# VHH binders against Sushi domain-containing protein 2 (SUSD2), part 4

Target 1, 195 residues: Sushi domain-containing protein 2 (SUSD2), of Homo sapiens (Human) (q9ugt4r445to639)
Amino acid sequence: RLASAFGDPHFVTFDGTNFTFNGRGEYVLLEAALTDLRVQARAQPGTMSNGTETRGTGLTAVAVQEGNSDVVEVRLANRTGGLEVLLNQEVLSFTEQSWMDLKGMFLSVAAGDRVSIMLASGAGLEVSVQGPFLSVSVLLPEKFLTHTHGLLGTLNNDPTDDFTLHSGRVLPPGTSPQELFLFGANWTVHNASSL

## First folded at step 4 (VHH; framework vhh_7mjh_2)

Design n8 (from m1a with Y101H)
Fold by ESMFold2-Fast, scan of step 4:
Order: sequence, then structure tokens, then C-alpha cells
Structure n8 (fold): chain B 195 residues (1-195), chain A 122 residues (1-122)
Amino acid sequence: as target 1 above (195 residues)
Amino acid sequence: EVQLVESGGGLVQPGGSLRLSCAASGFTFSSYAMSWVRQAPGKGLEWIGRIYSGGSTSYNPSLKSLVTISRDNSKNTLYLQMNSLRAEDTATYYCAKGRWHFSGSEYTFDYWGQGTTVTVSS
């Protein structure tokens, strides 16, 4: 099952729900206790080619860890306009290699500033640049059914509970933009749990 | 042509320390996870530990407090530091190249060095 986040940022959950959340800060895209999978993203104003900030926000960084795996962050490189990859908080160079066999994950960088991560569980991430922001796609194998939480929704073949808050409370599908903002804000990452 | 060449083995007194090296060539060393495996005389292979391309490690729990694996990607070299050596540590030590494998409970290897022998005796 595929879920995505891109642009302003627009989200498509694993069950196909579409919504927009123009947040500022770090947010839980996905957490799954099944494998202790955590995917977090940073949303902030972008920088346009003329050096000015965008009016809205978008994703500028995404970080992932599964269980006791290495921690990988993929972010926009301010100077080069491409992607920068950090492994356990250290910037990686891809001048000598295009892929790395990391603890609990496989990482590859393709032409055109695309980063792919495959986790030991079979979960996958693809990160690319779209304008001043990141485009992020997450692929989950079927074993994650009923085991997901976060902005990318509850993967259970039922889109009506995709707006589930951290507390377990569900916002209805006809939720207002103000309530959608509260849904997004509810999934804020706090310093103690930040990747 | 992939080559793995171990060095640093020899005779060591009980309680001593020893550092083994593995010189790698013929592949992009920095991309791959690497392992150390040993075989005592007349015994089977015993996995010691692995180091991933980024430097993170996983050890055999029975050996974790006695060994440290490290790597220098600029020199294409893998290291095994062993401390508090005992007679039971007498074995041929092999450097092994990981094959990418994220399915299953075990890491598989596609290339091995010829090994270097460590003898622990008085």
C-alpha cells in the first residue's frame, strides 16, 4: 500500500484519503508498532529561486528508523538545490557509491536527486525534489494492515478513520479545514521522540 | 575480481589483545556490510559480528563484550579488535563480504578471505 506527501503539503493516505495540512514543525507521517517503524517529516516555508520564502509550507526533510536500525534523514540541500542524506546525524557523500547497505535498511541514490530506502520489514520510502519541497512516498507490505498511525492514516481498507488523533479519537471525513489543521498539529513530534 | 586478505594473526598469550585487518579490493567496499567469522580446529563456523556500510555494528551476543569491529572506508580495510583472549579463541578468522539480503534471519556472504590463524597459548 502506497501513501504520499508532496507540495503544499498535500497528503494521500494509505486508504486513499486526500487532504492538505500547511503545518510548521516536525510531524509523524507514520508510526507502526509492528516493527517499531517511525517516519517523521519537517514542514516549513520553502525558498524560491529568487531567495524569497514561499507563502505556504511543504516538506523539507524526512527521517526514518525501524527498530534498532540506522537513522536516515533526507533533506533539501540549500546550496545545491538537490537532496542531502544524513546517516545518524552525519552527512553522507555519494561521490564514490550510489547505494549503501545500512543497519536494517538499504539506501540508494538515483540520477535526478531521488533517494530510495528499503527497510528490513519490506517497507519502503522514495524521496525526490518537487520545486522548493520534497515529494515523499511510503510503501507498506500487507503485514502492516491495522498497525499504522500518523498523518498518512490508518491502513485498514477503511478511509473513514484516516483522521485518527494520537489519542485514538477519529475526526469524521467531512472535517473542516480548521479541524484538519488540528489533526495535523496533533501529530507534532516532540523533542524527546524526534529522529 | 573480489579479494579479501586477512592479516594480523599469530601466537598470543592468554589475556592478551590482538587486532586483525582485512584488506578488500575489487568492489565498492564502502557500500557493503562486512562480517568476521571464525572456525576453531575441528569445529563449525561461528559468526562474530558485522559492520554495516555506515559503521553501525551487530555482534554475536556471546562475544559482544570481547570484540570490536570497525572499518576505514578510505583504506578499504575492515578490523577486528579482540581483548582478553582465551584458549577457546584459538581459530582461523575469516573476513566475509555481505550479499545484500534484507529478507530472512541470517546475513549471507558471497566472498570470503583465506583466513588468518590466531593461536592463544602460553
Scores: ipSAE 0.388, ipTM 0.757, lowest interface PAE 2.3, mean pLDDT 82

Design n9 (from m1a with Y101L)
Fold by ESMFold2-Fast, scan of step 4:
Structure n9 (fold): chain B 195 residues (1-195), chain A 122 residues (1-122)
Amino acid sequence: as target 1 above (195 residues)
Amino acid sequence: EVQLVESGGGLVQPGGSLRLSCAASGFTFSSYAMSWVRQAPGKGLEWIGRIYSGGSTSYNPSLKSLVTISRDNSKNTLYLQMNSLRAEDTATYYCAKGRWLFSGSEYTFDYWGQGTTVTVSS
């Protein structure tokens, strides 16, 4: 019931499908109408400590909201190399406090720049730094079975429909890199829906 | 020791405004969501609203008064601003500290203040 996105960026869906999608822009990792859960991520070239851009792309920010909850964004801090947390578009100075009780979610920050979020539904996110990019894990309880869409796939114990497009059309197993890029691009966040 | 101390209650004319305060101590105020609850004479407890750690709010849709909850984390103080007060707003107003209970999808209150009384009378 765990799905992940990390590195170049590499994705592991809730049903265990592995794929790579080198996008540039903002994408829907997960949406679930059951609770109006939305998880969005930004993919772009990384920036090393010496100011150079990395080869390829990876996740540099992730944002989450469930229903009418607070909106939390976790991103790489360009100037510091660590994590930066934004609450409803405002940067948090959150170093001494280890947790916050937010609207519709619990936020916790652990040593080593790891951010954990637990939503009212029981859905969870864990965000950490992996080199020049973010590593993101999403945990969903069983009540989300058959209710998920996005890059992290359709949670239904059937990996053959993990590449479901926004329209509901399914790309078959054994898709080419060209088709995987089209799948990823299909889940682009448009301005009106951006968190 | 956790302490919550309400103040600002008193006599108000119908249509008037009043701001209540709650001074908090003994815990990390900025981490917690805080609530206001009232009890009219001879009636049960009525939840007014809640302000979360980040400043977002949730209100009881059954309230007829214009109410705003705010907080000042630098002063460890919670506020309740009430406008257009009516006789039916006469009650004892309580400040409460609470947590979201994920297993039950409910909010629980672990500490309450002593209350401050508001009387709306012409």
Scores: ipSAE 0.407, ipTM 0.760, lowest interface PAE 2.2, mean pLDDT 80

